# VH-VL binders against q9h9l3, part 129

Target 1, 176 residues: q9h9l3
Amino acid sequence: PRKMVAIDCEMVGTGPKGHVSSLARCSIVNYNGDVLYDEYILPPCHIVDYRTRWSGIRKQHMVNATPFKIARGQILKILTGKIVVGHAIHNDFKALQYFHPKSLTRDTSHIPPLNRKADCPENATMSLKHLTKKLLNRDIQVGKSGHSSVEDAQATMELYKLVEVEWEEHLARNPP
Key: E = the ipSAE of ESMFold2; O = the ipSAE of OpenDDE; V2 = 0.75 times the mean of E and O plus 0.25 times the DockQ between their complexes.

## First folded at step 7 (VH-VL)

Design W26 (framework fv_unasnemab)
Fold by ESMFold2-Fast, scan of step 7:
Structure W26 (fold): chain C 176 residues (1-176), chain A 122 residues (1-122), chain B 107 residues (1-107)
Amino acid sequence: as target 1 above (176 residues)
Amino acid sequence: EVQLVESGGGLVQPGRSLRLSCTASGFTFSDHYMDWVRQAPGKGLEWVAEIRNKFNSYTTYYAESVKGRFTISRDDSKSIVYLQMNSLRTEDTALYYCARDEYSGTYYFDYWGKGTTVTVSS
Amino acid sequence: DIQMTQSPSSVSASVGDRVTITCRASQGISSYLNWYQQKPGKAPKLLIYDASSLQSGVPSRFSGSGSGTDFTLTISSLQPEDFASYFCQQANSFPYTFGGGTKVEME
């Protein structure tokens, strides 16, 4: 089968009223949870809102950050041709300005068996923090200083592994 | 009530200059990107230029057909966006619309003025 | 530049008809596509943004769909006030580009 990676991105607010989500950090881990990529990324637009409470991004992280165009090239080289796992992953792909084939995309926020294991409604969108606590008995995204995208990517891969066999069989019978 | 009112259009000879103005009211002008879009008689829409807000350093973008000849600018104190058009050509003949950029999932033009007509001929 | 190809250039229809207009981008634009209506002598009016989001005040008979390169605007049951020109517009990258327009006229 194809190689698999998990991704988690942090976005800052750019554009009018800070409403545009622009990539400011990206972490990618392999199947075993080893870090393949973790860089702060400088958006091409003025940062209106660092969203530090959630992103963990501060002005200091933009010093020596990798410019968006360069970071995007590096990231896409890692993602291309692989099964990519994420949580609410459409937001990450949008920030990357990238189209990843649906057949190779796995979104842990939209996998009914995963919700079922967590005793949650199958069609509900559950947070990564909630699913990780219920199924892995681990607290992530703790504190007020923002999230660790490495921690989130690792948790996302571990969550997917819990339903991998069942979900891959489902996708084989019901191609996206 | 959001309103955009364009002015400054007219008949002008090739090679001359013209400045268009768009006066905005009914919203916080300084928060919004502003654009100019033109439409030649009986033809479709062509995006001309955009100017961003102060938070985005008033960055400007132009269609290739007008780059180097047209300059978009704004005066937030007066709620006016301008289009300075130099070295006018007959193919610049069009109705020029002022449009307000809004963002929700994507950028889009949610309000347009009625337009001001620019005719470039001898 | 991203080229927007709109089809058909014109369509004759009657009140109550379903009208479908298509728009194709020369490269992937995700959902960064908007639809506008323009009546003779008037400025364009926003109908749909972000491929499928209905603008406030626009009747529910208008709907948009699609992603990537192929997009559709549908009018489920044409009304007299819907005879107009319709334009798609990509907002993925500069320069912003519009489709050539589709004129919906009475048969």
Scores: ipSAE 0.000, ipTM 0.462, lowest interface PAE 18.6, mean pLDDT 88

Design W27 (framework fv_unasnemab)
Fold by ESMFold2-Fast, scan of step 7:
Structure W27 (fold): chain C 176 residues (1-176), chain A 122 residues (1-122), chain B 107 residues (1-107)
Amino acid sequence: as target 1 above (176 residues)
Amino acid sequence: EVQLVESGGGLVQPGRSLRLSCTASGFTFSDHYMDWVRQAPGKGLEWVAEIRNKFNSYTTYYAESVKGRFTISRDDSKSIVYLQMNSLRTEDTALYYCARDEYSGNYYFDYWGKGTTVTVSS
Amino acid sequence: DIQMTQSPSSVSASVGDRVTITCRASQGISSYLNWYQQKPGKAPKLLIYDASSLQSGVPSRFSGSGSGTDFTLTISSLQPEDFASYFCQQANSFPYTFGGGTKVEME
């Protein structure tokens, strides 16, 4: 078996009208929720929109932030060869400009047994906030200061652990 | 190549102090948890202490037998982990190993130094 | 503290033999169990982590199994370089604790 980590990224708006999502923070936790990585990341392009309400990123966080190229290298060293858990994880991989093998990827927004435990339609894409409240009785992404990617990554790992045995058996029988 | 090199061991009388050092090279020291594990002559292994990394607030943990007497610390700028041993007892006599804790893989010691010998005797 | 009971304390074996070593935890530790090999005068070397994961560079004749409280290290066909001491270690909770060790010696 392979090691397992959970990831959550925060993006800011770059490019025309801030429509491009660029990586500005990344948090990675181990199976028990210990933090393996948590850094603010400086995009190579001018930040047009900090999207602070959602990202929690402010101009002060960009001072001394790790340049994208360096951060990407550090992050990929942690992810390579591991099972990576995330919520709507395609967005995180896109921001990292990275391809992770589907056989080693676990997306908690697309796990039917997890939705079933939450009394939600199996094929619906439920938010991390909703699943965490329903299944872990915990409020995340609270207030107006933006999200904590550490908190989100920790919640994502705990959600996956609720269905891990069942889902890993399913994947072994039905390889992606 | 990953290397851990312990130093600071020696012969001391009961009640005295020693500080052990472990110099790391070949990896990003600041990203890892670091541990001390000891082995009394002809005996098995005993975990002594752990210090976590900056991402986890440099939290420290100790075996009950050394709690209040030993202090683990680290200097990331020098890639050194320390073990300050106070109020030493005869039963602290052991070979002291520095070990790297691979916590991304559910906590295991993937690299060990050769150890430094501490003898507590009158 | 979680106590790790390791058995046997010693075993005499010949090259080509199948050797099994067991560890029992005094309470559930999930899969947080590691196995180390130690040769005389040397530091321990990691063989198996997370109960059943083979460390890179370790020969495939070594395997680990178990979960919860009962764990086994197996050497499927003993080689001359395998005569050594073996220790299990739980990483479920502090303090981390080791088994008493098993010495595998030549018959």
Scores: ipSAE 0.552, ipTM 0.843, lowest interface PAE 2.1, mean pLDDT 92

Design W28 (framework fv_unasnemab)
Fold by ESMFold2-Fast, scan of step 7:
Structure W28 (fold): chain C 176 residues (1-176), chain A 122 residues (1-122), chain B 107 residues (1-107)
Amino acid sequence: as target 1 above (176 residues)
Amino acid sequence: EVQLVESGGGLVQPGRSLRLSCTASGFTFSDHYMDWVRQAPGKGLEWVAEIRNKFNSYTTYYAESVKGRFTISRDDSKSIVYLQMNSLRTEDTALYYCARDEYSGSWYFDYWGKGTTVTVSS
Amino acid sequence: DIQMTQSPSSVSASVGDRVTITCRASQGISSYLNWYQQKPGKAPKLLIYDASSLQSGVPSRFSGSGSGTDFTLTISSLQPEDFASYFCQQANSFPYTFGGGTKVEME
C-alpha cells in the first residue's frame, strides 16, 4: 500500500532584490491526481517581486491568503509519513523550511529512467514542461499568466507513475 | 528583440584572471539556460559552460578543459550571466560568445551575442 | 566525450548548386543534433535543431535529416548569402561538442 502525494509550490521574491524565494502557493494532489490542498500563502516578509510570469501570483491573491506559519502546519500534516513526489523538490522543501526523509522523497528532475523514456540525457536536469510534453503529450505552463501549481503537481504525479515500478525497485536495491 | 551583449574581454598574461559578462535584453532572462561558447582564432567552436535557470536550481556544467578554473554564474535581477576565468592559459585565447539555450527542454542555441575577445599572452 | 566528425572540411560551389554536408557522432545521439551557419566576423546563427526542425526565419532550401550517428544538412539551391561556414553540434550529453566545420566557398 502506498501513501503517496505530489507537491508543487509557487514562490515569490522577498528580501534584497527579491532574491529570497518565499512560499506563495502550494498544491498537493493524491496518487489519482485529486487535490488535497491548494492555498495561496502570505509570506511573513514584504514581497519585492511577484515573479508573476512563472508563479501566477498577483497582489490580489494575497488579500485572503493563508499566513505562512498556519499554511506550513497544514502542509506538513499532509506530507508527514508519505512518499512525496515533486520536480526539483528541494526548492519546495526549502521554501517550506522543511526536511523530508530522502527515503520518502521522489524527485522527477533526478530520475534517469524518466529522462531515458523522454530521449533526454539521463543525468541532465530536464524541465517539467519538457518531460510532460514528451511523455504525456500535454502542454503545461502555457501562456503568460504563470504556472498552475495544481497542473504541475498533477503532471508530476503522472510522470512518476510512468517509472514507479522500475524506480521503486531501483531504490529498494540502492537505498538513498 | 532578443539581444546578448558580451563584455570584459581583453589582453591578459598567463596565470591571471578575467571576468566576462553577458547582458541580455528582449526576453525573460530568468526562464532560460545560458551558455558560453568560445572560438580560437581561425578554429571551430568549443562549448565552455552552461548554467540552468532558477527552476533547475542554477545547475552548472563545464568542459573538462576549464573545470576548476572557470565559474559560470548569473544575476537574474540584472539579466546578466558571468564567466569568471581564473588561472588563464595561452590555449584559452578565443572569442567568447554568450548563447541562449531554449527553456522548453529543447537543447539548442537560438541566439548568440557578437562575442568578446580574450587574448592570453605574455 | 562524443566526437563529431564533419565532412567535407570545404566545398567549392556555384549559385544554384545542391550542397550536402555530413556529420557523424562517435556514439548514438538520437535526434539531438543542431546545425549552425557562421559568416566571417559574425556570430553563429541557428539553422536546424533536433536534426530536422527548421528554425523560424530560415529559408526552406535548408533541410536536415538523420538520427543516431549519421546526419546531413542539405542546401537544395545555393544562394549568394549561403557562402559561409557550417557547424553541427550534439546536445545529447555533456560536454556539448561541435563538428570541425564545413566552409562553403564560391567557385
Scores: ipSAE 0.000, ipTM 0.454, lowest interface PAE 18.5, mean pLDDT 87

Design W29 (framework fv_unasnemab)
Fold by ESMFold2-Fast, scan of step 7:
Structure W29 (fold): chain C 176 residues (1-176), chain A 122 residues (1-122), chain B 107 residues (1-107)
Amino acid sequence: as target 1 above (176 residues)
Amino acid sequence: EVQLVESGGGLVQPGRSLRLSCTASGFTFSDHYMDWVRQAPGKGLEWVAEIRNKFNSYTTYYAESVKGRFTISRDDSKSIVYLQMNSLRTEDTALYYCARDEYSGSFYFDYWGKGTTVTVSS
Amino acid sequence: DIQMTQSPSSVSASVGDRVTITCRASQGISSYLNWYQQKPGKAPKLLIYDASSLQSGVPSRFSGSGSGTDFTLTISSLQPEDFASYFCQQANSFPYTFGGGTKVEME
């Protein structure tokens, strides 16, 4: 059996007018929801916009943050060879400057049975907050203090578990 | 052998109620989603309702034409799925099939009962 | 609702003929399309699920193809027992919807 983890990243704005999204926090949980990794990450470029309302990142978090190159190495060690679950996970992989095999990637924003269980159009991209409220009856990303990437990674794993048996059977019959 | 046996059909006047039953055997009933599909005389197939298994919280789904009037339910201890039909209309006249919806990452009706006839007329 | 359009509505064919039935969805349904056969007075029988997977016990002369919006059911070398109605069905989203059916009749 392959090991499975869930990931969620927070990004801050770098570059001109803060338009570039740079990794500033990453959380990884195992199948049971236990935290395997949760670190603040220092981007190699000057932070123009902390995007605190969404990211939860503040200047103080950067003081002892792990430099990007070091954090990336640690994260990739955890992800390599595992089934990785995420929501709109291409954004996380882009921020990590990493390519994960499609056959080992599970994106809860693109799993048709999951949208169907939530009474949403199968090909639509629904937010993590919406799916979690609809299917788990739980409010995440509440308030103005920013998101918890640990909470988001845990919710993402729980959402995947709702369709895991049927989706893995589908993928075994229709390999990516 | 997988077997689905419908019962409860009959002749009924508009505005009345009728309850259909489907008794399942030959498989682990509690693991499967169960559906009702109907066919009006000489017409095509119309999906009516689905009830999911316990692992998916017994969620129910309905066609717009029956929403608010029909209720699908199940009793896993007896291996029966029900369709409670209220406020029946002449356009509900059809042969009603019970179908097993295979839970395997895809959704398809692999077994069907013989159907039970519902005629709504004055 | 997703509309399923089947063509043709009917086809006259002889034993040994190749028969092709097409089903088109009004929006993308990935591979969540099933094909059923129905003979007069009988319940429908599953032939193909997930667009191209042959159900156990169904003869290999039946095959399905397609993804997204365009799907095809093919019967190579039609047999006497294949004269029946055929229906496609999308299982992508609720409500599940069926095509109007195709009647395969003897010439």
Scores: ipSAE 0.000, ipTM 0.460, lowest interface PAE 19.7, mean pLDDT 87

Design W3 (framework fv_unasnemab; at its last look DockQ between E and O 0.52; V2 from the best seeds 0.00; counts 0 for: pae E 6.8 > 2)
Fold by ESMFold2, look of step 8:
Structure W3 (fold): chain C 176 residues (1-176), chain A 122 residues (1-122), chain B 107 residues (1-107)
Amino acid sequence: as target 1 above (176 residues)
Amino acid sequence: EVQLVESGGGLVQPGRSLRLSCTASGFTFSDHYMDWVRQAPGKGLEWVAEIRNKFNSYTTYYAESVKGRFTISRDDSKSIVYLQMNSLRTEDTALYYCARDEFSGSYYFDYWGKGTTVTVSS
Amino acid sequence: DIQMTQSPSSVSASVGDRVTITCRASQGISSYLNWYQQKPGKAPKLLIYDASSLQSGVPSRFSGSGSGTDFTLTISSLQPEDFASYFCQQANSFPRTFGGGTKVEME
């Protein structure tokens, strides 16, 4: 069968007023939570807002960061042909300037059985932090030092495993 | 070319210690996980220990039979993986292989050294 | 621990024969199953990884199949250099465990 990976990205603000989200870190883990990729990435545009409180990105991280075009090539080679799991994953793909096939994409922010396990409304969009606390009894994204994309990718994979059998069967019967 | 060379084996009495070394070349050592696998004379293969890379905090794993007695470690600057073997027992007698674990998302031993022999006997 | 039961423990065969070796896991391991060949006095050599993926440089007469708990290594037409021992190994969880081996020998 196809191998499965989880991805999480951190973005910084570029463009007017820092409103454009540009990729500044990407982490990819395998099914067992082992790290396959974890790099700070230098956006091609001037960084207006590091968004450090949420992104964890500081100026020092950009000094030796991998240029976006190179990092994107590395990341896409890892993703090609795999089932990719993420949380609100469309934001990650947008920052990568990439489309992954819908049939190979899994978004933990939009899986009704997962919400049901967390005693949340099935069609509500729940945060990764909330789902992780409720279902894995773990605190992620603590403090004001920002998120860890490694930690978030690992949590995302563990959440998907809770519903993997049911959801994969659903998707086989209801191709997206 | 990828090369793994083990050393440090020998004949020792039960209760004593040995340290095995495996010198690696021909690949980016710091990216890979490294394992020790042993084979008693005329027997099958037994996995002993694994050490992960820096991205995975050098996490270590051990077979239950060696846990608490053996310690795997690595020196990325010298491209060496070690196995410190304390409180050796006769059942630890084996040929000890160093193996490279593929790091790209699968787990298999694609390169092996020739092994170094450890004999524990009174 | 996941026990790997390999059968047969030995098989006598002739050049040109089709040889099939099976490996059964005590619980599901998805497709995280590898096959190794070992000749006397030598280190194991990887043949198949992830149940069915052929390692670079391994002849196409070797193939692997299976998922879950039941796995098979097939040698479609045995060659003189294929007389060796074969081991399966699960990589689904720790500890990593090997099957007991299958010796393929000349009859």
Scores: ipSAE 0.037, ipTM 0.658, lowest interface PAE 6.8, mean pLDDT 91
Fold by ESMFold2-Fast, scan of step 7:
Structure W3 (fold): chain C 176 residues (1-176), chain A 122 residues (1-122), chain B 107 residues (1-107)
Amino acid sequence: as target 1 above (176 residues)
Amino acid sequence: EVQLVESGGGLVQPGRSLRLSCTASGFTFSDHYMDWVRQAPGKGLEWVAEIRNKFNSYTTYYAESVKGRFTISRDDSKSIVYLQMNSLRTEDTALYYCARDEFSGSYYFDYWGKGTTVTVSS
Amino acid sequence: DIQMTQSPSSVSASVGDRVTITCRASQGISSYLNWYQQKPGKAPKLLIYDASSLQSGVPSRFSGSGSGTDFTLTISSLQPEDFASYFCQQANSFPRTFGGGTKVEME
């Protein structure tokens, strides 16, 4: 069997009026929730908006942050050849400027059986916070101090594990 | 080339202490979990202790037989993992291996040192 | 602790033989089961991880199967260099535990 990891990235605003999302933190966990990677990442562009309420990123986190090019290399080394689980994962891959094969990608925001278990419409896009509360009885992303990408990655992996057998069988019969 | 080199073994009396070291090279030591596994003369393998990496708060785990007597620690700046062994017993006599734990999806010891011999005898 | 019962404790075999070693966990360990080979005077070497994944550089005659509690290591056609001891190891829970070992001896 192939190895499986879960990823969650935090982005800050760069470019005009802070409208560009640039990678500022990345967390990757293994199947059991152990942390494989968790680094603050320094964008190559000037940070206009830390988006701290959501990202948890503050100016002090940038002091010893890993430069984007180095961080990207480290992250891609971990992701390559593995099944990668994320929530709305396209945003993470975009921030990493990376294309991961669709056959090895699992997006918990687009898994109909997961929504069904949560009593949500099968094809709706539900937030990670909502699914985690409904299915794992756990509150994540609490308060206004910003999200923990480690906590989010761990929750994402646990959510996927609830439907893993069913969804892997579905994908084997209906390859992406 | 990945290398693990154990040192610090020897002959000690029961109740005494010994510190084992394992020097790693050829990989990014700070990214890996590190383990100690021992083997008594002519016997099988027994897992002793694990220390996780910085991302996992250097969490430590021990076999019940050594809990409270042995302490695993690491120095990432020197690429060394240690095993401090206190209150040694004759049943601690064994060849002690240092092993690298690959944990990206599953846990397994992909590289081992040659071991260092610890003999606890009066 | 999860107990790993390995059988047989020894087996006599000839080159070309199919050799099967079994390992049973006292409770479910999913696929967190590894197999190691150890030759006299040497450190163990990883053969198979995650029950069935062949380690890079290990000959394809080695294969692993099983999940949950019952696991098997198979050597499809024994070679002279395969006479050694073999150990299973569970990585599901702490403490990590090894099977008692199987010695594959020349007949």
Scores: ipSAE 0.559, ipTM 0.843, lowest interface PAE 1.9, mean pLDDT 92
Fold by OpenDDE, look of step 8:
Structure W3 (fold): chain C 176 residues (1-176), chain A 122 residues (1-122), chain B 107 residues (1-107)
Amino acid sequence: as target 1 above (176 residues)
Amino acid sequence: EVQLVESGGGLVQPGRSLRLSCTASGFTFSDHYMDWVRQAPGKGLEWVAEIRNKFNSYTTYYAESVKGRFTISRDDSKSIVYLQMNSLRTEDTALYYCARDEFSGSYYFDYWGKGTTVTVSS
Amino acid sequence: DIQMTQSPSSVSASVGDRVTITCRASQGISSYLNWYQQKPGKAPKLLIYDASSLQSGVPSRFSGSGSGTDFTLTISSLQPEDFASYFCQQANSFPRTFGGGTKVEME
């Protein structure tokens, strides 16, 4: 269980009309919620839409941001060999242009026991905010400054810990 | 090669102050938590303080025996961790080690300095 | 605070002997338990981390086991260079705490 990390990324819009989601911030926390990584990341292409109201990213954050290639290397080094927990984590991996082994991936948006605990339909895709409120009695993603990827990663890890034993047993019996 | 070199130890009277330094090299200092651990003559190891890295807001932790008297700090630009020791007591007499904590979150001390001796005596 | 009770405080052994050191935590610390070796006049050296993980460069004759409150360090076949003091340390909570130590000396 200690070889487990949670990840959350923030993306900005690049390309035509800003429709391409590019990595602009990545946060990684360990099993205890300690932050292993938290950096602003400079996309290789011009940013068209900062998506600030959601991402929390502003132009000033890009002044000393870590170039994508460098950041990607740093992040992959942390993730390698670990169980990676995330919420709707496919989006994070896509932004990283990296895909973690499925057997080592945990997506809290697709864990039926977690939804059950939250009195939600088991096959529904619930938001991180909703699950966090229901199961941890905590409000995240509040305010007008956008999301905190550190806060979201920590919440994701805490949610997973609620169902870790049950879910790991299930996966052992039903490997992906 | 990872190296930790402590300095600043010496003989002082009770109530006085002393500042220890630990200079790190051979690794990315700013990524790691740093700790001080002391060992009184002929005794066991006692954890003293920890300072976290930039990702964790340089949060500090202290043993109850030194809380309010000792301050751990760091200068990432110089790869140095400090231990400011105020209101020293005779029981603070010990060899003080600087230790590197691992980065991944397992929390073990994988590298130690040779230590610097602090003697508090009237 | 979490108290770490280490036993025995000392043990006399011969080269080739199997040596076992135990460490008990006053409360559950999961697998957040590390073992260190210290020779006279030297700084401690990490042997085992996370209860059972062997540190790189440490001989395979050293092993760690346990979880929760009871932990064990084992030297399967004691070598001359293994005569030293050994300490356990919990990293579950603050303050970090060490066991009292075990001195392995020549019989």
Scores: ipSAE 0.837, ipTM 0.926, lowest interface PAE 0.6, mean pLDDT 96
ESMFold2 (binder alone), look of step 8: mean pLDDT 94; pTM 0.952

Design W30 (framework fv_unasnemab)
Fold by ESMFold2-Fast, scan of step 7:
Order: sequence, then structure tokens, then C-alpha cells
Structure W30 (fold): chain C 176 residues (1-176), chain A 122 residues (1-122), chain B 107 residues (1-107)
Amino acid sequence: as target 1 above (176 residues)
Amino acid sequence: EVQLVESGGGLVQPGRSLRLSCTASGFTFSDHYMDWVRQAPGKGLEWVAEIRNKFNSYTTYYAESVKGRFTISRDDSKSIVYLQMNSLRTEDTALYYCARDEYSGSYPFDYWGKGTTVTVSS
Amino acid sequence: DIQMTQSPSSVSASVGDRVTITCRASQGISSYLNWYQQKPGKAPKLLIYDASSLQSGVPSRFSGSGSGTDFTLTISSLQPEDFASYFCQQANSFPYTFGGGTKVEME
């Protein structure tokens, strides 16, 4: 079976002045956009800044949230051995304290053909919101209540599918 | 080793009810969509119903021929998927397979049980 | 409903023969097509998924091709264990539908 998933994480601010990004929600979807995982996650450190405008996370979401150590184990079980698609995915892996092999990682913020299709400079880092609007004619991350990591993961997978054939050929010729 | 074991089939009169069970082992049951597929004697395969996982809200889908009469459900704590069959008709006579719906591009049924026979006859 | 027309309904073949089985969808299904093998008295077994991807453990003599509406399953050199029925199945939309089956039998 096709072993490809897309991930999007939401982070809250912990540490001095809330400057550390700690995992507080993770969504994983399969190739067709069906949800495989979507849980609020309780950071091991005190939350200083919920960053609600972007994360969509509020104090009530933490009441029954899965502790970080348990959530991490569940998430890594899903990701291991699969091609993982994300947007600026290094931030998600950092929050998970996880290393995923580069050969199995696809970052839609660093795929030149995707930017080219969107009429953007090939080496620019474009936002997920911009690429999704330009290429899929869909508005995501609307309003002031925060982002949906499910919506973002689904959009990310759909964006990757637009360039999948040509990008997989490129990677076969130019292994990372 | 992935295993699916169906039970609950039998001979039943038209208009009566039967509940089929499928016990799963060897994988994380709660991650997978589960399906029922039937095969009438000497005929081809007919998809009956699907139930999705918790993250997809246990959404259920049915073939038109069984809609309103059959109910698919699951118990993740026991790794069992059920098919409650009400108002049975002679046309429901078939071998009923439980199948695992792989969460991949084409939703293939990558593992099947041996099936349980349902005969609707007076 | 998407209708899957499978042909031929049966084929007589000898060990070593190339066998081709075709499925036609009544509307476009992209690559959401799977192929199954079923032996008498046994449950179906997945052979090919996503139109052309070989399932783990399935011999390389089996291959799938096609996209959209026309699909083919090929057995490059038939072996004794390949005498069975074969079914295509679309998963593009509900309800999932199967082809009528092709019985590959000994000549």
C-alpha cells in the first residue's frame, strides 16, 4: 500500500518569555486526506503563551490533552518508515524531538516545481496559505480563532500531490 | 500476523435479524477502517459497509441494497467490528467477509477473514 | 454507481502463457483501482493496489497498468498456482464496486 502521510503540528510558547515552541497539537492525514491522528498534547513545561491566534489552542484543550511522552510515541509509530509530507516540516520534527530520514521527508515549503506552478520564485519560502489559495483555490487559516492542523495537513498533502510524479523522479535522480 | 475471524452466520428466516462479528488481531485495530464484503453462492464480490476510525468520527457508509437495514459498528477496546443485519431478505444470502481497509491511496482490502455464511430461507 | 466491466469472464490458458485481464470503469476513477485473486473456497487476496503497485509478497509476474477508465492486470508467465478468479475494484467513490470477475482455468 502507498505509505505516505502528511503532518501539521501546532505549537505553544514555553520557556523564557514564551519563546520556546512546544508541541500542543498534532494532526496526521493519509494520502487521501483522511485523518489518522489528531490530538491535543500537553507539553511537559509550563505554557506561557498559548499563541491562540495561530495555534487555535486554548487552556480548555489542555484539560484532557495527551501527555507529550505518550503522544510522541503514538505519532512516531505512525511516521516511522513512511514518506512524511509537511510544510516547513523541520519545525514539526523539532517540536517532536524527532529525526526523520531526509530520503523519506517532503517539505512543500522547499519544492521548486510547486513554487513555479504558483508563479512564485522557485527558491522562495511561500506560506501554506498562499500556495493553497493559488494552486487549490481554497482559503485556509481564515478568521482569528487559530489554524486547524487537520485543514493544514490536508492542504499540504493535496499540494504535494500536484508535483508528486515530477518530484519523485527528481529525487530518484538526485538523492538527498 | 494479521488475522480476522468472522462469526455469527447461520440459517435465518426472511424478516429476521442476525449479528455478525469479526475479531481482529496482530495489528492496531483502532487505526484502520473496517469493511464487510459479501459473495452470493457462485457470484462475484459485493461491498456492503465500511466504518472509519475514531479520528474520522466512526463515519459509516453502506451499499444502497442494505441501507436502513444493516448497521456497521465497532468496539476498539475488544478489536471487534460488527454487522447488525435486520429485515433480512433471500437476496442477502451470501458468504460475508470482514476486510481491513488499508489507509493508503486506493483504500485496498489488504487482509480478509475466511468469511461466515448467512443463509436466508424459509 | 460506478460500473466496473471486466473482460474476459473466463480464459483457458496453459502454464507459461501471458494472460491479460481488462477492467473498464463507467466514469473516471484516476488510479483508485485494486486487483484481487480468489482461489476456490478461499478469501480474496490483494495483488495490486493504486492501479500499478505490487502488494508485498506477490510475485513480480503480476503487474497492473492504466488510469482513468481503462485498466489491465497482466500475468507474464502463468504458473500452476495462478489458476484462480481475478477481480478489479474501484475505490474512487462510494459505493465501492467490483468487476464481475475473470476465471483463469487450465486448457
Scores: ipSAE 0.016, ipTM 0.648, lowest interface PAE 7.7, mean pLDDT 90

